# Miniprotein binders against p81326, part 2

Target 1, 226 residues: p81326
Amino acid sequence: MLHFGGFIMEINHISKILEKEREEYIRNKVEEYLKQGFSKDDAVNKANQSWRTYIGHRIQDVIYNLLKKFLKDSGLKVTTDKALNNRNLPEELDKVKRLIAINYGEYLFLPDADVIVYKVENNDIKIIAIISVKNSFRERRFETTYWKLKLKESPVTSHIKVFLATPDKDNEISYKCPNGKPKKMRIILEYELDGIYFLKEDFEETEKAKHFGKIVEDIIEISKKL
Below, E stands for the ipSAE of ESMFold2; O stands for the ipSAE of OpenDDE; V2 stands for 0.75 times the mean of E and O plus 0.25 times the DockQ between their complexes.

## First folded at step 1 (miniprotein)

Design f3 (at its last look DockQ between E and O 0.01; V2 from the best seeds 0.00; counts 0 for: pae E 17.6 > 1.5, pTM E .798 < .8, placed apart)
Fold by ESMFold2, look of step 2:
Structure f3 (fold): chain B 226 residues (1-226), chain A 83 residues (1-83)
Amino acid sequence: as target 1 above (226 residues)
Amino acid sequence: SKVYVLIEGDSPEDLKRAIEELVKLAEKYGGEVTVEVERDGKTYTLFIIVEGLSEELAKKIAEEAKKIAEKLGLEVYIEIRES
């Protein structure tokens, strides 16, 4: 029936846990910085900056584990760019790595994929989607669009869907025309990518810009098309 | 049309020179420029998008961008996309 029901419940639960974790993290870091002699205001600013670094890795891990759990019964497998860069790569993951690698002449580079969804059919590996996880768009803001364009260059990778997952807490891409002015970054990302999935409620929903709770359903539907 | 330029290197100063030349090139033809820099290990990747171009101007920018990268000794990939 609705294997997605557990996924939606887990997303809501995890969002609450991450907000509680944020509060505790910031409180502890403020205390740490105060002990180092910083003023209260400086300690709070430093603690918030520290959280932004920490939460980026935390969100990627959460997304990986959720997708691994909820895509397993659909015959879909999940890995990460971190796992693909390990020494002594298992044969299956080595094939995944080679299928997403971008050729720059004699050099092969992995896109900034963060999370990769694939399936195995009769010893053949099909890459379904790559999900890039972004907390901030201050640097590397068009990285994901670049990798989509590179994947479209080759007939062996042109089918790969490229998604962006983001909390976008600073509202950098949440709306197309905030205050009546076009937001170039949102418009370009939505045009070039196959989808943007927001880890929050407050954003402008479009055909390509959705709540993260819909990503499992979308990935499964795409996988049926190979 | 849009021109996408990727340049890779291990020297941020070489990439800064590439940025200066490519921004100047885009301004010459009235293109809008977006620049992004990424670091992966010891490698820096420069992503440049020039948009708001006619098909003719996009081809000219792509040709001149290749010459700029060759002058600087940098590895470059360039693609023109219709817009």
Scores: ipSAE 0.000, ipTM 0.127, lowest interface PAE 17.6, mean pLDDT 77
Fold by OpenDDE base, look of step 2:
Structure f3 (fold): chain B 226 residues (1-226), chain A 83 residues (1-83)
Amino acid sequence: as target 1 above (226 residues)
Amino acid sequence: SKVYVLIEGDSPEDLKRAIEELVKLAEKYGGEVTVEVERDGKTYTLFIIVEGLSEELAKKIAEEAKKIAEKLGLEVYIEIRES
């Protein structure tokens, strides 16, 4: 068991650390939008939306960097969908892009793949896992499950594990049946995805719902079976 | 640059010592320090933000902060951000 004690602590508090910047960020954005001619109410709303986007990217970046660091010794590589959105890709990344593409007949589209873990063996690329990072579930609650199902439809992509990583700040999916009431979103996400990894301690642990600290070990284990 | 230091521990005395040492360190380098403390049961979480540092000084203070926390047996997360 890879003891990532420091890793666990870092992950659990990422959201808290980022939230310390929120007030200043909001203030600055409100001022910016006011200067652009928006009303006060619109400026506040836009600032809040901007913050949600910003914090989401920051969490994603942290997760990306952590996975890159901790998977390096295993020989596994990490990239992002953003990195794949380039016209001029290195051969390796071009292959990665093609291997995660979903067929829509005349078109190929990429799933939302905040983090992509793959290995290179004898010049062959094997996609191991896609990690979707969600700070909140206000919008597109089942987007990750959609992509999982789409990936499952092709023998080319059916082996790719799809994980959700979330701090679940609002406790939307932390528990299956709080107070005896089933949380539909938790149940569905857990059923459809290969795993949910929480960037927090306060959640109901199951075989598929784990602390984010387990993700590195799980990915390495999966990689050995491919 | 801004340095964010998150420290967790159950010993108020150790946490107090960490704050004192970090504040002293930040002052030495001309940084402005903000300290916030949260308590969850027996566990205290310290949020220390040091602002007004050059990139070099930010790295230095981050390293020292890590050493302080480790010396005290405290869990620590440190992040450096460009201001």
Scores: ipSAE 0.011, ipTM 0.248, lowest interface PAE 9.6, mean pLDDT 85
ESMFold2 (binder alone), alone request of step 1: mean pLDDT 80; pTM 0.744
ESMFold2 (binder alone), look of step 2: mean pLDDT 80; pTM 0.740

## First folded at step 4 (miniprotein)

Design s1
Fold by ESMFold2-Fast, scan of step 5:
Structure s1 (fold): chain B 226 residues (1-226), chain A 82 residues (1-82)
Amino acid sequence: as target 1 above (226 residues)
Amino acid sequence: SDEELKERIEKLSEEILRIYWLLEKAGNLEAMRRIFKLELKIYELLRRLEETGDEELLEEARKLIEEARKIIEELRKLLEEG
């Protein structure tokens, strides 16, 4: 039985919806910039830059909702770092926040955890995984690895899996040695993280670098071992 | 405040995405187009608020939140009737 088949179908659907969204977004933004007096070439370039920012937020929201939907029947819960930074937290989320926070002397900070998966078992909360969502790798290339290394230093958080989810449209980490040249970012990310999940077809697949469609099954299996 | 309004708009965006998924499952293309256009407006408003903090945008944000709540209520009823 393929319990995750529905998840894969939904991912395929969302990719088509996101392409439709892109077409309309770009068209509307080009019109907006043309009205502001930009040339056609500049309007198109600015619209593409705007889309890159928009799709980053959109992908995070999509991943959150997909994981929440498909992990529910396995007794797993999903939240976000945004939700944990809310002023008035329910007791359960306050406990999640405390179990994931990192101590810097007099200060406590949350890792940059776009999506957090946890379970409640026997009135105890166990954090399963943190998913960092990256649409691009420009300035914050190793942010996710930094948080992984910090989490490993504490016995409270060392079990937490840290995953990266990315479309990697610019092929920044899709291959370890494109044209025979080692890609340091891909090599380091794969080495330090517990997994990389690609929202794209074309990439060098390994035991740790997989299609995003496999993430739900992997998280469920990890949860069973805790 | 600007930060409180931004938080409200971000929460609204999350709710809209959820409804968009349900509408896609229901196959209602007209409703999907409506929610998609609303999400684009919300994203643009958040972006502009982050860039400027303009007091004039606070009034636009209040109107958009009210428009969004009305649309969400209508779309939830469509899903229930299905």
Scores: ipSAE 0.000, ipTM 0.115, lowest interface PAE 19.4, mean pLDDT 77
ESMFold2 (binder alone), alone request of step 4: mean pLDDT 78; pTM 0.697

Design s10
Fold by ESMFold2-Fast, scan of step 5:
Structure s10 (fold): chain B 226 residues (1-226), chain A 81 residues (1-81)
Amino acid sequence: as target 1 above (226 residues)
Amino acid sequence: SPEELLEKIEELIEKAEKLVEEAKKTGDPELKERIEKLSEEILRIYWLLEKAGNLEAMRRIFKLELKIYELLRRLEETGSE
């Protein structure tokens, strides 16, 4: 019990740090763009765009490190799609790469899986889950569902859980319309994916849409069934 | 209608796929500009379909999203990483 409590506490601490980083980042980027000759309105818009990209990478790194730390004692390992694209792969990661690769005729592609959870038992690798981290849904909202659909096509990968992790600060998928109906994007993502984990407090939980603090427990439970 | 917009997107995706393959072979920068314009038009029509759609239209839009995603990945391979 204390194990999962520590995870939640660490998430809350990091969330507060990221909120403070936002204000300073935007202020500095606005000044940078103003010096480049952009108008104040353009500088603000570009700074907000830059923050979206920055925080996306930052949150991915945070989630990777948190999952690595809190899954270690359960015999679970964590890697990233970036690590799998390195030229110098150890044998274990080469096996992970082969087990999540999607077949496109003569080509094999990795899903855009920001974080990958797997286990090793008697030299046999089992992929548990891939986690897509999205800070914003403006342009590529169904990217995660694309990879879920592709993984379903093969008996080798069809068991792999596909999760979305997101702060959803713009309330694009955690907000309900005034009549209580979820937005179309939320309906599709929740239907197609195995779970959505929100890095925020203010939303209505369902069986598949949960607070991020529950992800470690869920992954451990899934791994026991393999 | 949603049906007409879906047909238009499918047509544009097929055209874009041919241009991507040609750009990979020739490295012609003019082809990259044409692909970018097609990508923008496809995304614009896609969002119109999403806003106008019903459940059946959303299922078809999902298929188009997959094609748009493939197009964007191919375009990335022909441009700067």
Scores: ipSAE 0.000, ipTM 0.139, lowest interface PAE 18.6, mean pLDDT 75
ESMFold2 (binder alone), alone request of step 4: mean pLDDT 71; pTM 0.625

Design s11
Amino acid sequence: SDEELKERIEKLSEEILRIYWLLEKAGNLEAMRAIFKLELLIYELLRALEETGDEEALELARKLVEAARKIIELLRKLLEKGDPEAIEKLEELLREVRELLREIYELEEK
ESMFold2 (binder alone), alone request of step 4: mean pLDDT 69; pTM 0.613

Design s12
Fold by ESMFold2-Fast, scan of step 5:
Structure s12 (fold): chain B 226 residues (1-226), chain A 110 residues (1-110)
Amino acid sequence: as target 1 above (226 residues)
Amino acid sequence: SDEELKERIEKLSEEILRIYWLLEKAGNLEAMRLIFKLELLIYELLRLLEETGDEEALEAARKLVEAARKIIEALRKLLEKGDPEAIEKLEELLREVRELLREIYELEEK
C-alpha cells in the first residue's frame, strides 16, 4: 500500500532538512578550520569542499532510507554495497552479493551499486535494480555506464536495471545547449543506462530521464514483470 | 602502505588548496580552474583507494595521478613568468606526484 503523495512529501521534507544541515555543517567546519589557524577565506573554501564530499555520502544514505521505507509494503528489499562488504554476511545478503558481483578471473568486484533493490520469491532472490548515486560528474562520469555494460554480458545479471540518481546541482547533465541539444555526457548516459532520476526540478523529462519522485513507482512496476 | 598512500594524497590535496588561494589572490582565473580540476582528481583518487578492490583501485589511482601530473605541468608552464612562490610550489607538487607514482608502482610489484 504505497502512498505516492507521501513519497513526494517526504522528498520535500528531506530537501528542507538537507538545507538546514548544510548551514550547520558549513558553520561548524568554518569554526573548526579557524581554530586550526586558517584565514577566514581559507576556512570558508575548505568548509565548502568538505561539504561537497559529505553531501555525496549523505544523499546516498537519504536515497537508501527513502527506498527502504517506501518499497517495504511492496515486498521489496533494499541493501547497499557497504552492507555487502561486511565480513559476516547473512545468507540472504551473501546471495545478493553473488548475484551482482562481476568476475575478473580470481577476483570478484561489486559494480557501482550504492543502493540495491531485490525481492525474495519461492526461496529465490531476484535483483531488480541497482542505483548509482552521484553528486558530481567531474571525475567518474562514465563509471556507471561501464558497470552496466559488464552486467549486460552475463545471463545472470543482464536483466538488472541500472539507474543513476543525482541532484545535478551544477547542471552537468541536465542543461541543454542553446540549440536545444543535450550535452554529450547526458546523451551517452541516457543511451546506455536504464534510467536517470534527477533530484531537481528544472530539466526536460524524457522516457528515461525523470524526477526522482517517480523511482518508487517504476521499481514496483519492473518487479511485477520479473 | 595503503594508509601511507592515503596520508600522502591528503597532504597533496592540502597543498593544492594553498596554491589555489595564492592564484586566486593573483587573479589568474585560468590557472585557478586547472588547479581546481586537479583537486577534484585527487579527491576521486582518495575515494577509489577507500571504496574499491585492490587491483581496480591501484589501476585507477595510476591513471588519476598521471592526469594530475599533466595538469601540474600545464600549470607550471602557464605560470612560468608569474609569481615565483606559486611556481616553486607547483614544482614541489610535481615531485610529490612523481614520488606517489613510484610508490604505487612498487605496490604493484608486491
Scores: ipSAE 0.000, ipTM 0.074, lowest interface PAE 25.3, mean pLDDT 74
ESMFold2 (binder alone), alone request of step 4: mean pLDDT 72; pTM 0.679

Design s13
Amino acid sequence: SDEELKEAIEKLSEAILRIYWLLEKAGNLEAMRAIFKLELLIYELLRALEETGKKVEVEVRVEDGKVTVRVEIELEDGKYEVEVTVEVE
ESMFold2 (binder alone), alone request of step 4: mean pLDDT 62; pTM 0.478

Design s14 (at its last look DockQ between E and O 0.10; V2 from the best seeds 0.00; counts 0 for: pae E 15.8 > 1.5, pTM E .767 < .8, placed apart)
Fold by ESMFold2-Fast, scan of step 5:
Structure s14 (fold): chain B 226 residues (1-226), chain A 83 residues (1-83)
Amino acid sequence: as target 1 above (226 residues)
Amino acid sequence: SKVTVKIEGDSPEDLKYAIRLLVLLAEKYGGEVTVEVERDGKTYTLEIRVEGLSERLAFLIALKAYEIARKLGLEVTIEIRES
């Protein structure tokens, strides 16, 4: 219980820092683009797009480090798609990679698994969950859903939970029916995925759509059933 | 190593050309390529991610991406991440 409280406190602290950093980043980028001759509207749009790329990578790293820290004492291990694409894989990570890879004939491809949680019992590896981190949903809206459906096709991978983690600052999937209009993306993602975890306070909570602070306890609970 | 190339521009043809060259180079060196494109009004933002490369090859791909984008007058941001 105290362990989960500490996690929630760190998430809240980091979220506050990232929001302040965003305002400063956007301000500086807008000025930069204005000096290059772009209109104010174009400069603002370009600055926001620049932030989305920057923050995406940073959020992935933050999530990885927090999960690694707070799952360690529960006997759970955390790795990343970057680690699995290393040329010289330790035996353990090579096994993890093989257990999440999807077969396309002569080819094996990894799903969109920014962060991977697994456990080791008697030299046997069990994959608990993969987490896809999305800062924006423009062209990438159903990619995570595709990988979830592919993983369900095999008895080797069908037990793996597929989660989406997102700050959703543009309120793209925060509510199922904002202003009386159904949000197709939110509805489909919630239906098909095992969970959506928001790195924000204002969103419509359901059994599958939760604050990111709940992810540690959920993963531990899932691991006990495997 | 993983290379992420972000290119911004308002010319679909120039961006298509840049993508084609970078994909060919990455594939030649055994890299796995993912391309994502977003449009906001007149501006296109492309993210090209190349995975499965050694550090040396990742650096080479990054340099080529920068050269191509600058030759086309496109704004480019490149990140190289170690495993």
Scores: ipSAE 0.000, ipTM 0.064, lowest interface PAE 27.4, mean pLDDT 74
Fold by OpenDDE base, look of step 6:
Structure s14 (fold): chain B 226 residues (1-226), chain A 83 residues (1-83)
Amino acid sequence: as target 1 above (226 residues)
Amino acid sequence: SKVTVKIEGDSPEDLKYAIRLLVLLAEKYGGEVTVEVERDGKTYTLEIRVEGLSERLAFLIALKAYEIARKLGLEVTIEIRES
């Protein structure tokens, strides 16, 4: 259980804390890949890629667990797309899976959903929000936007809020118009998504762009309207 | 701010590891650390209290504590309060 005693969740610098392990991690991975027969250059590149994946998963896991705990008191439940990738799902999770599925004609596919928030009322499941967690924006910068748009296309899923949570360590989307020049990625993400939540202090706050500490309150408020 | 971390587990080595990491982290941030360990049969309960931290640092320690506990497969309870 996590109790913050009235504190605003300021996850500022989580990336910096996790990055302290980078040197050791890289060293160990390089050694591992060298033993596997890779060249030094390949080993370094693979190690760096591995680190990016590793740290991304760690941040995602932290956010998932925080949301799970903070939303529990409100009766809200949290799961992940990974948890839904099972052949034998409990009835509840099977329903969740079906309620977030996107129709592609002959096929149903799940959106990328790092965190799924839902409630159970009177044996009915209502999906409240999907949270995508991004440590950095490298490849597939608008993937979350794609899923939001796809979810909007169906009356079954159109109500689902899609949020992005990010430390944005490279300041790719922290500001709309730094130096008078529009940041395309920030503008599009903010326009298309239901909200962006920053795990940092240094960002341009708007109605949709907020500190991560606000996400729990926002989700609870949305849940009351469903 | 005050952070209280309670960790439960059956592996003394895992708990020792957790203690070392959390104490180091707390000391690095200038926090005052108190550690208590209780044993009931094969189950150990670790309580770490860290005082004298800013709100931000308290939160960071809490997050790290949670991460460590989860990595080790341990049960963890964390409380952050104003000191």
Scores: ipSAE 0.000, ipTM 0.254, lowest interface PAE 11.7, mean pLDDT 84
Fold by ESMFold2, look of step 6:
Structure s14 (fold): chain B 226 residues (1-226), chain A 83 residues (1-83)
Amino acid sequence: as target 1 above (226 residues)
Amino acid sequence: SKVTVKIEGDSPEDLKYAIRLLVLLAEKYGGEVTVEVERDGKTYTLEIRVEGLSERLAFLIALKAYEIARKLGLEVTIEIRES
C-alpha cells in the first residue's frame, strides 16, 4: 500500500533528501566527463549543471504524479510540457497545446509550463492552471512572471492560473523582508503570480505563498469556478 | 482510504482545538473517526484515524491537519493508506 503521509513529507523535504545523493552523482559525472577529454575544471562545471537539471526533473516528476493521482477523482486531467512536445500528439493533447501556446509572429512557443492541469467538458477543453517548477533562482529569476504576463494578454488564456513550485533550498524567496529589508524577487513573484507553493517547511506563509500540499485543494476550488 | 494524523504538543487547549476541527471535517466527509489521546509527562499525543474516504478527501483531511498544526506550532505526522 502507498504510504501517503510519508509521500507528503517526502515532497516537503525533497531537496534535502536528494542532496544526500548529490556527492555520488557529481563524482560519477566528473569521471564521465574526464573520460570524454574535458579538463578537470570543465568536468566539474558540467557535472554541477547536470545535477541541477537532474534534480529539477526529479522534482517535476514527483509533482506531476501527485497531481495526476489526486486530481483524477475531481474530473481534472494533468499533462506536462514534455508530453506536449511529442510529435505524435493525441487530439486532446494537441488541443491543450494550442490553448496555451503563445504567438510570436511566425513562431509559437509554450510558456514555462512544466505541469498543466485541465478539464474536458462536452469535448471542450478548459485550461485550469500551469505549474512552473523551479529548483533555484540564480539564473532565470522571473521567467514565470513573464509567461503569466503573456498569458494575460489574450482573453483566451487570461483565466489560466500560473503557479510556481519550488523547494527554495537556498532561501532566495522564502521571506518578504529578511533582516527588515524587502526581498525584491519574493515580492515581485508573489505579486505577479497566482501562487507560490513551497516544497519545504520553513518560509513566510501568506495568502499566495503556501505549502505545496495546499495546491490540490486550490486547483479543485478554481476548477469549480470555471 | 485511511488517514492517520498524529499531533504532539504540550498544550491540551491546542490539541482540543485540533481534535474538534479535524473530527468535524472528517465526519462532514462521511469518514469513520477514531480518536486517541495519550500523555507522557508534559507532552500530549493526539492520534486521529479516519476511514472510508476517497483518496481526494483523505488528502484534503491531511492538508487541513497540516495547516492546523503549522498555525499552532504543533508537531504533526500524517499517513494515508488505501483501504
Scores: ipSAE 0.000, ipTM 0.180, lowest interface PAE 15.8, mean pLDDT 80
ESMFold2 (binder alone), alone request of step 4: mean pLDDT 81; pTM 0.761
ESMFold2 (binder alone), look of step 6: mean pLDDT 81; pTM 0.764

Design s14b (at its last look DockQ between E and O 0.03; V2 from the best seeds 0.00; counts 0 for: pae E 18.0 > 1.5, placed apart)
Fold by ESMFold2-Fast, scan of step 5:
Structure s14b (fold): chain B 226 residues (1-226), chain A 83 residues (1-83)
Amino acid sequence: as target 1 above (226 residues)
Amino acid sequence: SKVTVKIEGDSPEDLKRAIEELVKLAEKYGGEVTVEVERDGKTYTLTIRVEGLSMRLAFKIALKAYEIARKLGLEVTIEIRES
């Protein structure tokens, strides 16, 4: 978002930056809901729900803008699920949408593709990666793995890399038990997905679980092999 | 593009390692590099500027600077400007 003559890279500290915004956001939203006539308890609950939605969009925007900025010179293009849900799609985005759609008999659905990276070669579109952005895992722990497994079932989509990007502020999947074993959710997500990119500092990197900044070069390298 | 890396710390040996690694990478990418080191009491401030890079390569320098600073427990500020 800091594009007024410069870009400050604080990606691995985004969870700390967002925590400051959280306190002010919650305070303001509680005040708004109280003014609308909600009880104090209801206002607090609604403010917390509003924050979860807001922060998800903020992280998605940061990831979209970063990838768009740093992949452009590599011949790669970036779009979002929001763009693909526009009523009147440009031909290029309509093709992107069709290339990631999953068949359920009579129905076609899009995966949970918050950010999509693709390339255009000789007027043909090749989807490189889909990035799912999760601020919290409480209710939707394996949703990204479901979409990965569905995409693997079709020769049209099986090459598409599926990544998870998350600040994991509550250490739900970046925590390692004292015995050295990762949590079950971390094990499953890392096994099934093509990569996990953390928007935080304190975790043990593996071949597939990395600091978010590494996503740019990883995507470029993948695109060269497709 | 231009990338400016500012690293703060109290260990001249750690800053020397940061300088060597970042200058080597910048030269590999064909960038024009300048380095400044300032001391204020117990704190050293290292400023590395690299010019003549694509946005991709500028970002790679920025990531390496961040990785080095994190590994050494140093404070880092990175600015990337498109030319």
Scores: ipSAE 0.013, ipTM 0.508, lowest interface PAE 8.1, mean pLDDT 80
Fold by ESMFold2, look of step 6:
Structure s14b (fold): chain B 226 residues (1-226), chain A 83 residues (1-83)
Amino acid sequence: as target 1 above (226 residues)
Amino acid sequence: SKVTVKIEGDSPEDLKRAIEELVKLAEKYGGEVTVEVERDGKTYTLTIRVEGLSMRLAFKIALKAYEIARKLGLEVTIEIRES
């Protein structure tokens, strides 16, 4: 059981946390850049650029913690690609890692999946979904679709849902036909992926392009069928 | 709720763009908007105050302000008070 009001309330407080982290982060980074020989003005500008990268990682952390919190009562577990890259991996996570890895002959690689949702059933792991968190589409814009296609190639992994979660800060995929012109990136992503979940209100909502708050209900529904 | 966004920069053109986007969004949400502009030397400080929003909508204003500041390389400070 999940409460939409509670989900929104957690999001409403993120700004206060980020503001406190920003002050400390900028101060520390300016000191670092000054030690590297940058001018005062350059150090400040670089510290602000560094903050923008850092806040993107913080958004990923918020998404992870939110999903972990709201999926727990449904018997679903959540992990990250970062946790799976640990050399001393607990047996459960080692199984998760093996179940999402793609075989390239002599090499085994993990998909670029920021968040992984799975369940444990009689000592076995069932992977439900992977979520790629993209803060912008400047680089690696089709990486998520590549991994979806690779997972679809095998009957062992073809059930795994591949979602994209994004604030879409550059408005690159928010609408299919902005100004009457087809937006290839939105059209391709929506066609190939199992869902796109926006962390904003202003986008063209479809059966696959939804508000981020709907991702919890969708994952729970999928887990019941699996 | 009351959300206060302070944006600082050296470019009045960038600050004008930020004003236009944030005011438009706040009015779309039905918020009461107050805008102040202050200059200290070469630095311009824009203060936008939006009242009458739910905490949910106040957070969306904050996210938009962060997006604009990132795109334009502006300094931003955001405060949200619950009501």
Scores: ipSAE 0.000, ipTM 0.092, lowest interface PAE 18.0, mean pLDDT 78
Fold by OpenDDE base, look of step 6:
Structure s14b (fold): chain B 226 residues (1-226), chain A 83 residues (1-83)
Amino acid sequence: as target 1 above (226 residues)
Amino acid sequence: SKVTVKIEGDSPEDLKRAIEELVKLAEKYGGEVTVEVERDGKTYTLTIRVEGLSMRLAFKIALKAYEIARKLGLEVTIEIRES
């Protein structure tokens, strides 16, 4: 049973709700950085960067918690790349970590995986999906695509679905051809990824671009085919 | 999947509006709807249960319920369960 009272508020309006806190947050951070000896300009810049990180983490946490709760009843498990950054992992998470690792010859590296969905059957772990959460696309616009392509290169990881979840507050990828002009980023992301899920209503829906409300059902369906 | 929405408030008109909108949406999605209203003094408690939905549609109803409640300044509790 999922209690959504506090979580649902943030899904379609996460950006707006969080923006209300921005002024106070920035003010407090600027003061903090000034006390640390930074110049006013540096303090402002650092505060703005901190805000972007803060919002990103909050959205990620919301999505993680929602997925964890929704998928629990289906027997699916959820973790994060952060949880995997431990020297002493339980056996299950250690296996998860290994099953998402990308080969670079002498080295194995993990993809950016804000949320990892997997199932355990007969003591075997199957990775179902990786969800990347992006609040904005100001930096590393195709990072998720890179990881998807890398995962496809190995038979060990090629089956893993890679999804992008975003409120897309700046409408960077909400529409394919606004004003008759193709948006490269939307087209490429939709082409390369297994799905894009929007935490808002004002977007162009396609087979791969859907409302975030569909992600749980889609993941469950994929899990049944593995 | 099923969705249970509990809304509390002191305005019968607001609650009525919430019921109408959510029931309409649930019916549109083909869900089976049950509505219960309880009164304790000046406070009304509305319980809407919608069954027979996909998880996707259940989530949509939940989001809409929250939006309505927020707009109307009502307290809301939402539960979604896969059936």
Scores: ipSAE 0.018, ipTM 0.257, lowest interface PAE 7.4, mean pLDDT 86
ESMFold2 (binder alone), alone request of step 4: mean pLDDT 83; pTM 0.792
ESMFold2 (binder alone), look of step 6: mean pLDDT 83; pTM 0.789

Design s15
Amino acid sequence: SPEELREEAERLSEEALRLYWEAEKAGNLELMREAFKLELEAYELLREAEKTGDPELIKRAEELIKRAEELIKKAEELLKKG
ESMFold2 (binder alone), alone request of step 4: mean pLDDT 70; pTM 0.612

Design s16
Amino acid sequence: SDEELKERIEKLSEEILRLYWLIEKAGNLELMREIFKLELKIYELLRRIEETGDEELLEEVRKLVEEVRKLIEEVRKLLEEG
ESMFold2 (binder alone), alone request of step 4: mean pLDDT 75; pTM 0.669

Design s17
Amino acid sequence: SDEQLKQRIEELSEQILRIYWLLEQAGNLDAMRQIFKLELKIYELLRQLESTGDSEALKTAQDLVNRAHEIIKQLREMLDKG
ESMFold2 (binder alone), alone request of step 4: mean pLDDT 70; pTM 0.557

Design s18
Amino acid sequence: SDEELKERIEKLSEEILRIYWLLEKLGVSPEEAMREIFKLELKIYELLRRLEETGDEEALEEARKLVEEARKIIEELRKKLEEG
ESMFold2 (binder alone), alone request of step 4: mean pLDDT 66; pTM 0.480

